Miniprotein binders against p81326. Designs and how they scored, part 141

Target 1, 226 residues: p81326
Amino acid sequence: MLHFGGFIMEINHISKILEKEREEYIRNKVEEYLKQGFSKDDAVNKANQSWRTYIGHRIQDVIYNLLKKFLKDSGLKVTTDKALNNRNLPEELDKVKRLIAINYGEYLFLPDADVIVYKVENNDIKIIAIISVKNSFRERRFETTYWKLKLKESPVTSHIKVFLATPDKDNEISYKCPNGKPKKMRIILEYELDGIYFLKEDFEETEKAKHFGKIVEDIIEISKKL
Short names: E, the ipSAE of ESMFold2; O, the ipSAE of OpenDDE; V2, 0.75 times the mean of E and O plus 0.25 times the DockQ between their complexes.

## First folded at step 15 (miniprotein)

Design X49 (at its last look DockQ between E and O 0.74; V2 from the best seeds 0.00; counts 0 for: pae E 2.1 > 1.5)
Fold by ESMFold2, look of step 15:
Structure X49 (fold): chain B 226 residues (1-226), chain A 101 residues (1-101)
Amino acid sequence: as target 1 above (226 residues)
Amino acid sequence: GPEEILEEAEKLLEEAYKLIREARELAEKGDPESLEKALKLLEKAIELLRKAIEKIQKALDQGVPEELRKKLERAFILAEWLLEFAEWLLDYIKYRLERQK
């Protein structure tokens, strides 16, 4: 007899597995940047940024594939920011792109969205949710909340749910008040976002802060209301 | 019958889970010998998971009593989650081994 919780625990180790290669990755990237003519200090900074991008993409791939697989039978489709930035967009994805775009006067920009969930009914596309993936919060702590607030400013995007999926590898947002001291970042993220989904066991669960294994059910329920 | 199919699928899932946990622990060590062993364990686990998923789907397609259907659907969901993790880890280990050659 199988325990559902036991199998979900394996996905909780993705960040730890990836972190084992960090030192080798950074050494190799520093060498590459030095050969390109950057100073040692610049090469190190660029290598660390490259690492954060790399590990984020590795985690995003898992999340994308899981959502695509599990949402398909509910009539829900999944795409990524990378797919929407491709040169030759199919008509369906071009419509998805237009439906999440933010207006900045004469310029139109996409929010930072790693994974986008949508449905197609009667040739109409309805965006359900955007999932931002972050391994840690060292930089751009509130970028996801910024995009949620921008999406709320337009009646055509205000319904879009904005979720954060994270291993939270440095334990920056796992608890609201560790040792009785409020964690500003956790409190603000939970307040402003529609949900936070943790790829780890040890965190404070609330109505909005849940284990990642619950994200599929939540998305399906939201889609039924739209 | 479909109850036998569920039991067979659960045995496959339990064996696959054990192999995946062992592979994950080896991957956390990161040395080439551990990664090579983990790769072989994951290939076997994925084979078992695909067999289990096929058996479960076949049983669901035949139509089953509601109680058994719920058990089969739960097993299917668990198998699919485990398969996605195993496939991700397999791809990652292949990447790591390529870089160490």
Scores: ipSAE 0.509, ipTM 0.771, lowest interface PAE 2.1, mean pLDDT 86
Fold by OpenDDE base, look of step 15:
Structure X49 (fold): chain B 226 residues (1-226), chain A 101 residues (1-101)
Amino acid sequence: as target 1 above (226 residues)
Amino acid sequence: GPEEILEEAEKLLEEAYKLIREARELAEKGDPESLEKALKLLEKAIELLRKAIEKIQKALDQGVPEELRKKLERAFILAEWLLEFAEWLLDYIKYRLERQK
C-alpha cells in the first residue's frame, strides 16, 4: 500500500535544499556591501536580511508553481499580488484585483497575497482562496491574520479563504503547547486563519493544521461550494 | 486487467520514489559529482513516473469499479506530486551545475 505520506514528504526538503545556497549568497552580498562602504557588521546584517527576502521569494515561487500545476486540471486559476501590480491588466486579472481589494475609505489596497486562487464561470470571477507563504515568522508574525480579518469586514471578500503555507523551519508554530507552554502564535494563527499547511513532518496536526499535500484537495472542495 | 495495471503502476511509483530520495540526498551534498549522479537518477525517475501516469490514465479510461477507481486516482495524485518534485529538483540541480561553471 503506497504510503501517501511518504511520497508527498519529499516536498518537505525543498526549503532545506534551497538553504544550501545561503553561505555563498551571504558571502557575495557581504562583499558587495563592503564595496559600498558599509562596515563589516552592517554588511553582514544587510546580507542576512537580503537572504531572508531572497529565500522567501524562492519558496513562494515553488509553492505558486505547485499550486498552479495541480489546480489547473480542476479548472482553477492562480495569480499573485505581484502580477496584479500592473497598470495594464487583462480584463480577467483586473477583475481579480478588484475582488480582493480592501477598502480604506479613499483608497483601495490589496492584501498580501502570494498566491490567489480563483475560478471563472460564465465570465464571472469568484475568488476562492489567498495563500500566504512564510518561510519564517521573525517579522510580521500576524500580518496574514490582519489581512484575513480585513477581508472578513466586507461582504465582497468575506468568503475568501486565507491559508498559510510554511516549512516552519524554526518550529515557531508547529505545536500548540510544546512542553505545556502555549505557543501564542500557533494558537492565534490557527484560530484566525482558515488553515495552516506545513511543508514538514514534525508538527501537531489538527482540523486546520495539515500537511501541505492536502491543500489542493481542500481548495478544490471549497471551490465546489462557491 | 485494471488491477494488474494498478499493481504495476504502484511498483513504478515505489521505484521512482527510491530514485528521487537518493537523488535528493546526493543533491544535499552539493558537490559536482553528486549533482551529476543525482541528475541521472532523476531522469530515470521521471521516466518511470510518466510511465506510471500513462498506465493509470489508461486504466481509468477503460472504466473500472468505484473502489478501484479511487485507488487509481490516489496513485495518480501521488505520481503527479512525485513528478513535480523530481522536475523541480532536476531544474535546481541544472541551475547549480551551471553556476559552478
Scores: ipSAE 0.466, ipTM 0.765, lowest interface PAE 1.1, mean pLDDT 91
ESMFold2 (binder alone), look of step 15: mean pLDDT 88; pTM 0.874

Design X50 (at its last look DockQ between E and O 0.88; V2 from the best seeds 0.00; counts 0 for: pae E 1.7 > 1.5)
Fold by OpenDDE base, look of step 15:
Structure X50 (fold): chain B 226 residues (1-226), chain A 101 residues (1-101)
Amino acid sequence: as target 1 above (226 residues)
Amino acid sequence: GPEEILEEAEELLEEAYELIREARELAEEGDPESLEKALKLLEKAIELLRKAIEKIQKALDQGVPEELRKKLERAFILAEWLLEFAEWLLEYIKERLERQK
């Protein structure tokens, strides 16, 4: 019996592998910032911030490509908020953009949407899910929750599932009550979001907190109900 | 029959998984020799996975009982996951080797 757990677990190492570039990246960036006239301390701080952005994007790209591949066979499409930031969008993407937009009165803004999953049926677009990818929770801890709540405020967007995908490398949300102490962030994220998907092995599994390997199945199931 | 195909596919998946695991471990070491060895392992793993996927797809196309279908579909998903990871790791290693040059 193929241990489903072992095979899918290789994706847990993606973050670890990518993190190996950190030392070289930081060194090079520090040198760059020193040449720009920053102090050593400032250069290090800026390099670390740059790394966080860089590694975040790389993980996002991996997850995007995974989802794109696995959802394609089910007839589902994927895009990103970045792809929607164009003045000349194809009709399909323009519709996607409009269907995820949040109303702020005089303005419409897009939620942070690292991955957007949608289907096209009879020229109608249905948004299925938004996946936020977070490598760490040092910054903007509840940003994804904010967008989920905002999406719920409109009948146009209230059906959109919002998922979080993370390796949670710092174990910030892996467990609800380690040592009897509640992890506020885990509890709130799990409560407010439609699911959390971990690219790691060591986490507290619940109905909403699952291994990333389950995300495709869950999205497909949701898509059938829409 | 389809059951035999599933068994063969599972064996291929297991072998591919071991190769991928070893390749990953070598990639974690990060030296050029280890990276080159990892590439070879991944290429072999990818070949095995593609073969497994082909076998599974063939079995599914023949029409199988529901129970066997579920097993085949599961194996298919696993194979696709492993393949995606292996291809990603392969590309990653290639990029690293190019930067070290």
Scores: ipSAE 0.515, ipTM 0.776, lowest interface PAE 1.1, mean pLDDT 91
Fold by ESMFold2, look of step 15:
Structure X50 (fold): chain B 226 residues (1-226), chain A 101 residues (1-101)
Amino acid sequence: as target 1 above (226 residues)
Amino acid sequence: GPEEILEEAEELLEEAYELIREARELAEEGDPESLEKALKLLEKAIELLRKAIEKIQKALDQGVPEELRKKLERAFILAEWLLEFAEWLLEYIKERLERQK
């Protein structure tokens, strides 16, 4: 009667449900940009860029709330890049921010770490994993792999697992060799990252490419080793 | 006993799942009447899920044989995931209806 895929698959509809707002969102944003003095062409382009940011952030919020709920009893804490960019950070979050920041000489920048999982032991903070959330891969296709490579450069951050969570709306990375042709993006992302978690059913599952429902137990197992 | 609790919880989960699926389909219609109907279905589904979760948790707290424990834990996990989706969709539909005023 009950089956794993039936219930977890309902969360796979979040991106599709949100996409139904797109037309209204774009229309409203175009009006806003026109009022700011942009040409119609510029307003449309800016509205489309705004939409991509908006939908990605909405999906990130869902993932954040899910992880916060399901990791709570394991003593794991969850935060976001949005929370870390707040002007007045609590001391705990300031430490999280410092532990994940990347040094570029005289500049210190945060990786694009949408959702961050960490634990606190005796006032020490240990970053467990970073989850990058992407709805599609139109732009910045390998940004997540860049951040993984930068984190590997320091012994302080080299243990941090970097995951990608995605509906993969346009089937850009769902299969390694669709129609016999290697997909460079899927192959490189799977090779470089610690895992890819799909919010959809139709994808090629591997040891690193899994249903999103598996992410909680994977994070818990990793945390036990750290 | 715990085996009866598992069967009851699974029936509650199946009923809640069907309500959630119907509510999602109505939300995809998008008109206010469909959205209002979806809200009612989700409120019922959430009630059933919370009942199932409470039953499962009480059974697990009593201590049960390993095989039954694993089954109860699986049912608990499924219920929690379904509850999170149902609560998200409920709040999303409320937001949509408020914008349509």
Scores: ipSAE 0.536, ipTM 0.780, lowest interface PAE 1.7, mean pLDDT 86
ESMFold2 (binder alone), look of step 15: mean pLDDT 88; pTM 0.880

Design X51 (at its last look DockQ between E and O 0.69; V2 from the best seeds 0.00; counts 0 for: pae E 2.2 > 1.5)
Fold by OpenDDE base, look of step 15:
Structure X51 (fold): chain B 226 residues (1-226), chain A 101 residues (1-101)
Amino acid sequence: as target 1 above (226 residues)
Amino acid sequence: GPEEILEEAEKLLEEAYKLIREARELAEKGDPESLEKALKLLEKAIELLRKAIEKIQKALDQGVPEELRKKLEWAFILAEWLLEFAEWLLEYIKERLERQK
């Protein structure tokens, strides 16, 4: 019997493979910033920041493409917050944008939504899930939680599931209580979010914390209940 | 019968997985020769996976007992995941090779 865990585990290497570009990327960026007149220390710091952004986007793109492909057969559609930041949106995407918008009184703002999953039925759009993709948690540790809480405040958006997908390369949220000490970030994220999906093997599995390979099935199941 | 198809599909998946793993390991080395070899392995793996998917789909279309259906559906999901990874890795390697020229 083919174990689900064996074959899907190759996805765990995506982050590792992408990280192989780091040394070259950093070297090139450092040189660029030095030419711009930055000090060596500043150039290195800026290069590292640039890398974090770059690698984050690369991982997001991979996850987006995977979800788009897997969900297509189920009739579900996928978009991104970036795609919604256009002045001239197709009607469908304009509706999606409006259905995920958060009310701040005089203003409507979009949550951070790396991936947005929705379905179209009888010209009605139903938002199913928002997936936040994070490579690391060094910055904005609870940003995804903030957006989940904000979405819950409105009956228009309260049904939207918010998931986190991460390789968690630094083991920041892989375990709840490593060495008997509670990991605050893991506990809070798992409590507040609808699910955490890991692109790795070494993590504490729970009802809400699963391998990324389960995300498609979970989304499809949710979509059937909406 | 459908059971034989499942067995054949599982064998194809196992072989494809081995090829993908080897290709990944080669891709991690990053030298042009390793990358070119990885491409060939991935192309073969993709072919095997497509064949497996076709076999599984054919079996599912014929109507099978519930127990066997579940196994086939799982095999299908696994095959699709491996295929997507292999295609991603293939494209990634191609892009790297192009940037090195």
Scores: ipSAE 0.411, ipTM 0.729, lowest interface PAE 1.3, mean pLDDT 90
Fold by ESMFold2, look of step 15:
Structure X51 (fold): chain B 226 residues (1-226), chain A 101 residues (1-101)
Amino acid sequence: as target 1 above (226 residues)
Amino acid sequence: GPEEILEEAEKLLEEAYKLIREARELAEKGDPESLEKALKLLEKAIELLRKAIEKIQKALDQGVPEELRKKLEWAFILAEWLLEFAEWLLEYIKERLERQK
């Protein structure tokens, strides 16, 4: 029987494949923003942000398609933040959207949830997990932990598992204590989140920090308990 | 028999995996020649994967002993993971080739 980990390793290369476009993408975007009248400094900043959004969406699409495919036979459904922001929302997705909304007094906001896993039982919807997708941690380093903390504040959302899926392109959270020095970001993310799933080979594996291929089994097992 | 079908499917999966790895390495080079070659390798790998999935599905439809069923289901899962990656990389390479036209 072929070793499953070997085939999952190809997924670990998605960020590396996409990163080959970075220089050309940035150059073209800087030119575009300069034509719009932005200063050189602003154009560069906007181009870099555009790149981070682009590559994040590309990785998110891969993760979405994999989860949708592999969770289907377990009675689990998958949607995205993009799908939930459509104006003509089907009733089922409108319920999903409302079930993950965070209450700020008279205002309701969606968490920054890239991929959402849920199930439907007797016309009722149960949110199982939210997966945040990050290629790197240049900005919004603790956004995912903030949303986990907000979800824990209500008994309606406190059961929702919050996972991070990441190539960790810049090796910012791969190890807890590299060279004996605690990595604050890794320590806090691992403590606060329900799991971190790496799309790379080289990281410190723990009960909460695992290879991405483990996420399907973990979600299925959690869904059986809810 | 189902054991023979499992062996054939695993052989197809191994062949497809080698083609996918080779195609990924060519895609890393990024020049049009390498991308065109990677595209052809991926088309072959996808064909092999679809054949493997079909063989596994037929074997599962026959009804098999539990131990063999577990192995066939595992092979099916592996084939589906490889197929999703291969299809993603194929579409990505097509997109890059179109940008270079």
Scores: ipSAE 0.493, ipTM 0.761, lowest interface PAE 2.2, mean pLDDT 86
ESMFold2 (binder alone), look of step 15: mean pLDDT 87; pTM 0.865

Design X52 (at its last look DockQ between E and O 0.55; V2 from the best seeds 0.00; counts 0 for: pae E 2.3 > 1.5)
Fold by OpenDDE base, look of step 15:
Structure X52 (fold): chain B 226 residues (1-226), chain A 101 residues (1-101)
Amino acid sequence: as target 1 above (226 residues)
Amino acid sequence: GPEEILEEAEKLLEEAYKLLREARELAEKGDPESLEKALKLLEKAIELLRKAIEKIQKALDQGVPEELRKKLERAFILAEWLLEFAEWMLEYIKERLERQK
């Protein structure tokens, strides 16, 4: 019996592998910002912020590509909010964009959606899930929760599952009550979201909190019920 | 039969995983020699994974009992995941090697 648990654990190293570029990246960015006239302290701070953005995008790209590849074989399609940010969209993507849009009265805005999973049946598009990818929770801790709640407010979008994928490198949401103290962020995210998927081994598993390796199966299962 | 194919696929996955792990460990060292060795291991792992996927797909196409189908589908998911990771790591290492030149 394939110990699936052990094999899927290699994904846990993606973040670690990518983090190896940090020193070089920071050094280069610091130099760049110094040349732009920033102080040393400002340059370091800006470089660190740039790194957070950079590493976040790289992790998102890996997850996106993984999901895209596997879900394609299942007949499901994947896109991103970035791909939808175009004036001239193909009809299919234009429909996807409209089906995830949140109403703010005079305006429609898209939720943050690093990955959007949908299916096409008989020319009808059904949005299955939105996956938010977070490397760390230093900023915008409840942003994904906000979007989930907003999506629930409309019958058009209320069925859309919202998942969080994270390596949680700083152990911010890995456990609910470490040392008897509740981790507010973990509890709220798990309560409000449809699932949290960890790209790590050391976390408290629950019905909603799973290893990232389960996300594909869960998405496929959801897609069959829609 | 399909059960034998699953067993063969599982063996391929296990071997591929071992190679992938070793490649990762070498990649963590970061020196050019280790990176080159890691590339070779990854190429072999990718080959094994593709073979496993092909075998699994063939078994699924033949029609199998539900219980076996579930096992095959699970193995397929794992194989695809490992393949994607291996390909990613391969590309990453290539990029690093190019930057070191």
Scores: ipSAE 0.430, ipTM 0.738, lowest interface PAE 1.2, mean pLDDT 90
Fold by ESMFold2, look of step 15:
Structure X52 (fold): chain B 226 residues (1-226), chain A 101 residues (1-101)
Amino acid sequence: as target 1 above (226 residues)
Amino acid sequence: GPEEILEEAEKLLEEAYKLLREARELAEKGDPESLEKALKLLEKAIELLRKAIEKIQKALDQGVPEELRKKLERAFILAEWLLEFAEWMLEYIKERLERQK
């Protein structure tokens, strides 16, 4: 009689494993930027920015591979922002790109979407969800909510679910009212987004704030309604 | 029978989980010797996970009583989640070791 909650615990350590690399990563990147001619202060700032991008992509890769694996048998496909920005874009992905683009008058821009889930029915593509992956909330605290609101402005994109997946490394959104004080970021993110999925054990669970292990089931259920 | 297969698979999963946890702790240290040890533990954990998955799938293909089927399916899903994380960590550790050359 075997019972394993350990998987949830192990994936919850992905940010922790990667964070052990931080000091070495930054030190090496600072040296690289100094060799390129940047000032010390500028090299440090660029190295920290590089680190945030690096750790975010590492977490994104795990989430991408997991979703691709577990959604395949439900007829759902998964792609990434990187794949959509490639110069040689296959026709299917070109359609995905066009279906999530936001109109800003003379300009069309993609929302900041790290992972995109879609399905193909009768040669038509239907976007199910976009997932934003954030390790922490140091910059662009409400970026994901902005994109949700923009997607809701058009009947073509208003059905798209917008999720946030996060280890919440710095414990910034794990609770609504820590120490009795409302946490504005958590409250607004939960109100505006379709779901927040935590890659950690210690958070306040609600109808929209769930353990990451629930994301596959939720996406499949949503896809059946579309 | 299928009950014996489930118990054997659960033992494999429990052993693989212990190896995976130990490998994760070693990976968190980050020095080359710890990473080399973690790599060996991960290779063994992956082997055990794949063996467990194969046994569970064969048992499910035979058709089993509903309650046993649910237990086998739960074990299969857990094994697949553990395998995905283990494979990710294996590739990460290989990259880390290569960078330290």
Scores: ipSAE 0.473, ipTM 0.745, lowest interface PAE 2.3, mean pLDDT 86
ESMFold2 (binder alone), look of step 15: mean pLDDT 87; pTM 0.865

Design X53 (at its last look DockQ between E and O 0.84; V2 from the best seeds 0.00; counts 0 for: pae E 1.9 > 1.5)
Fold by OpenDDE base, look of step 15:
Structure X53 (fold): chain B 226 residues (1-226), chain A 101 residues (1-101)
Amino acid sequence: as target 1 above (226 residues)
Amino acid sequence: GPEEILEEAEKLLEEAYKLIREARELAEKGDPESLEKALKLLEKAIELLRKAIEKIQKALDQGVPEELRKKLERAFILAEWLLAWAEWLLEYIKERLERQK
């Protein structure tokens, strides 16, 4: 019996695979920034920041493509915040954009929404879920939580599920209480978000903390209840 | 029958998985020779997975008992996951090889 776990676990290596480019990427970026007139220290810092952005986008792209593929047969659609950052949006995407917007009085702003899952029924759009993709939590640790809380404040957006997908490279949120010490970030993220999906094997599984392989099933189930 | 198809599909999945794992391990080495070898393995794995998916779909279309249906659907999902991963990895490796030229 093919253990479902073994096959889906290949994706757990995504971070490791991507990290193999780091040395070359950093070297090239350092050289680029030096040519731009930055100091050596500044060039290194900028290169490291660029790398974090680069690998983040790579992981996001993989997750986006996977979700798009697996949700298509269920009649669900997938887009990104980047796709919504266009002046000339198709009507459907314009509606999606409006349905995830957060009210700040005089302004509407979009939450960070790396992946947006929605369905179209009878020309009505229902937003199902937003997935935030994080490789590491060194920066903006509770940003996803902030957006979840903001979405809850409006009856228009309160139903939208917010998920976090991460390889958790640095093991920052893999366990709730390792060695008897509570991991504040894990506890808060799990409490505030609708789910955390790990692209790794070694983590504490709970009702809300699951392997990434479960995300498709969970989204489809949520979609049926909306 | 449908049970035989499931068994055949599972065998294809197992073989594909082995190839994907080996390809990944080669890709982790990162040298051009390893990357080229990984590509060949992934191409073969993708072929096997597509064949498995086709077999499973055919069995599902014939109408099967509920218990067997569940098994086939599970196998189908697994096959699709492996296929998606293999296709991504294949494309990634191709990009890496192009950048090294």
Scores: ipSAE 0.611, ipTM 0.820, lowest interface PAE 0.8, mean pLDDT 91
Fold by ESMFold2, look of step 15:
Structure X53 (fold): chain B 226 residues (1-226), chain A 101 residues (1-101)
Amino acid sequence: as target 1 above (226 residues)
Amino acid sequence: GPEEILEEAEKLLEEAYKLIREARELAEKGDPESLEKALKLLEKAIELLRKAIEKIQKALDQGVPEELRKKLERAFILAEWLLAWAEWLLEYIKERLERQK
């Protein structure tokens, strides 16, 4: 008999695999920045920032490819904020971009959405969900909740589900009350977002806080109601 | 019959899973020798997963009782998850090895 947990949750080890190259990556980047004329302190700071971007991109890549593969047969399409920021967009992606953009007078900004799930019905596009991929909550801890609140303000975007996907390697949001004290970040993120999907096994599971392996089923269920 | 096909597919999945776990542990070490061993294990696991998926699809195409159909569909979903992960990890390891040359 197949046991559910082990097979579907192999992706939970992605952070550990990637972290193994951290020391070599940082060392190589420091050398690169030193050769560009940066001071030792600046080179180290830039290398650490580069690492955070790199590991986030790798996690986003696997999430994008998995969702694209598994959602295709349900008539659902997947794109990224990187693809939407290209200068020449196909008509379909231009419509996706317009449907999630937030208007600030003369300026249009995309929410912090790493991966976007949508469907196309008779040339009409319906945005289903956006997924924000976070490896660390060291900076801009609540940016994702800000964007959820902005999307809720308009009837054209209020249906969009906003999810967070994270390995949470430093246990910043894994538990609601880790030492009998409420963890503000976890409680606010879970309250405001439509779901948090953990790329690890050890966290406090709730109706909104789940293993990443559940995200495909959840997105499909949501899409049937839209 | 379809029950035997399910049993065969499940054995292939379990074997592939063990190979993937070993490959993942080798990838976590990160040295070129471990990464090359992980590549070979992943290639074998992918072969087994594709065989399992093929067997499951053939059984589903024949039409089966509802209870067995649900088990076959669950096995298919699990096999596809493992295959997608194994293929991603294989590509990552190939990139990593090229970078270390």
Scores: ipSAE 0.549, ipTM 0.784, lowest interface PAE 1.9, mean pLDDT 87
ESMFold2 (binder alone), look of step 15: mean pLDDT 88; pTM 0.877

Design h1
Amino acid sequence: SEEEKKIEELLLKAIKLMFEALELAEKGDYEEAIKKLLEAVALLLEALAEAKELGNEELIKRVAELLADVAEMIAEIAKELGDPELIKEVEELLKKVEELLKKIEE
ESMFold2 (binder alone), alone request of step 15: mean pLDDT 82; pTM 0.784

Design h10
Amino acid sequence: SPEELIEKAKKLIEEAKKLAEEGDLIEALLKLADALLYAAEELAKKGDYEEAIKLLEAAVKLLELALKIAKELGNEDLIKLVEWLLKLLKYLIEEIKKKLEE
ESMFold2 (binder alone), alone request of step 15: mean pLDDT 82; pTM 0.800

Design h11
Amino acid sequence: SPEELIEKAKKLIEEAKKLAEEGDLEEAEEEKAIEALLKLADALLYAAEELAKKGDYEEAIKLLEAAVKLLELALKIAKELGNEDLIKLVEWLLKLLKYLIEEIKKKLEE
ESMFold2 (binder alone), alone request of step 15: mean pLDDT 75; pTM 0.718

Design h12
Amino acid sequence: DPEELIKKAEELIKKAIELAKELGNEEEKAIEALLKLADALLYAAEELAKKGDYEEAIKLLEAAVKLLELALKIAKELGNEDLIKLVEWLLKLLKYLIEEIKKKLEE
ESMFold2 (binder alone), alone request of step 15: mean pLDDT 78; pTM 0.748

Design h13
Amino acid sequence: SPEELAEKAKKLAEEAKKLAEEGDLEEKLIELLLKAADLLLYAAEELAKKGDYEAAIKALELAVKLLEAALKIAKELGNEDLIKLVEWLLKLLKYLIEEIKKKLEE
ESMFold2 (binder alone), alone request of step 15: mean pLDDT 77; pTM 0.704

Design h14
Amino acid sequence: SPEELAEKAKKLAEEAKKLAEEGDLIELLLKAADLLLYAAEELAKKGDYEAAIKALELAVKLLEAALKIAKELGNEDLIKLVEWLLKLLKYLIEEIKKKLEE
ESMFold2 (binder alone), alone request of step 15: mean pLDDT 73; pTM 0.684

Design h15
Amino acid sequence: SPEELAEKAKKLAEEAKKLAEEGDLEEAEEEKLIELLLKAADLLLYAAEELAKKGDYEAAIKALELAVKLLEAALKIAKELGNEDLIKLVEWLLKLLKYLIEEIKKKLEE
ESMFold2 (binder alone), alone request of step 15: mean pLDDT 79; pTM 0.762

Design h16
Amino acid sequence: DPEELIKKAEELIKKAIELAKELGNEEEKLIELLLKAADLLLYAAEELAKKGDYEAAIKALELAVKLLEAALKIAKELGNEDLIKLVEWLLKLLKYLIEEIKKKLEE
ESMFold2 (binder alone), alone request of step 15: mean pLDDT 79; pTM 0.771

Design h17
Amino acid sequence: SEEEKKIEELLLKAIKLMFEALELAEKGDYEEAIKKLLEAVALLLEALAEAKELGNEELIKRVAELLADVAEMIAEIAKEKGDLEEAEKLLKEAEELLKKAEELLK
ESMFold2 (binder alone), alone request of step 15: mean pLDDT 77; pTM 0.728

Design h18
Amino acid sequence: SEEEKKIEELLLKAIKLMFEALELAEKGDYEEAIAKLAEAVLLLAEALLEAKELGNEELIKRVLELLADVLEMIAEIAKEKGDLEEAEKLLKEAEELLKKAEELLK
ESMFold2 (binder alone), alone request of step 15: mean pLDDT 82; pTM 0.804

Design h19
Amino acid sequence: DPEELIKKAEELIKKAIELAKELGDPKAIEALLKLADALLYAAEELAKKGDYEEAIKLLEAAVKLLELALKIAKELGNEDLIKLVEWLLKLLKYLIEEIKKKLEE
ESMFold2 (binder alone), alone request of step 15: mean pLDDT 78; pTM 0.764

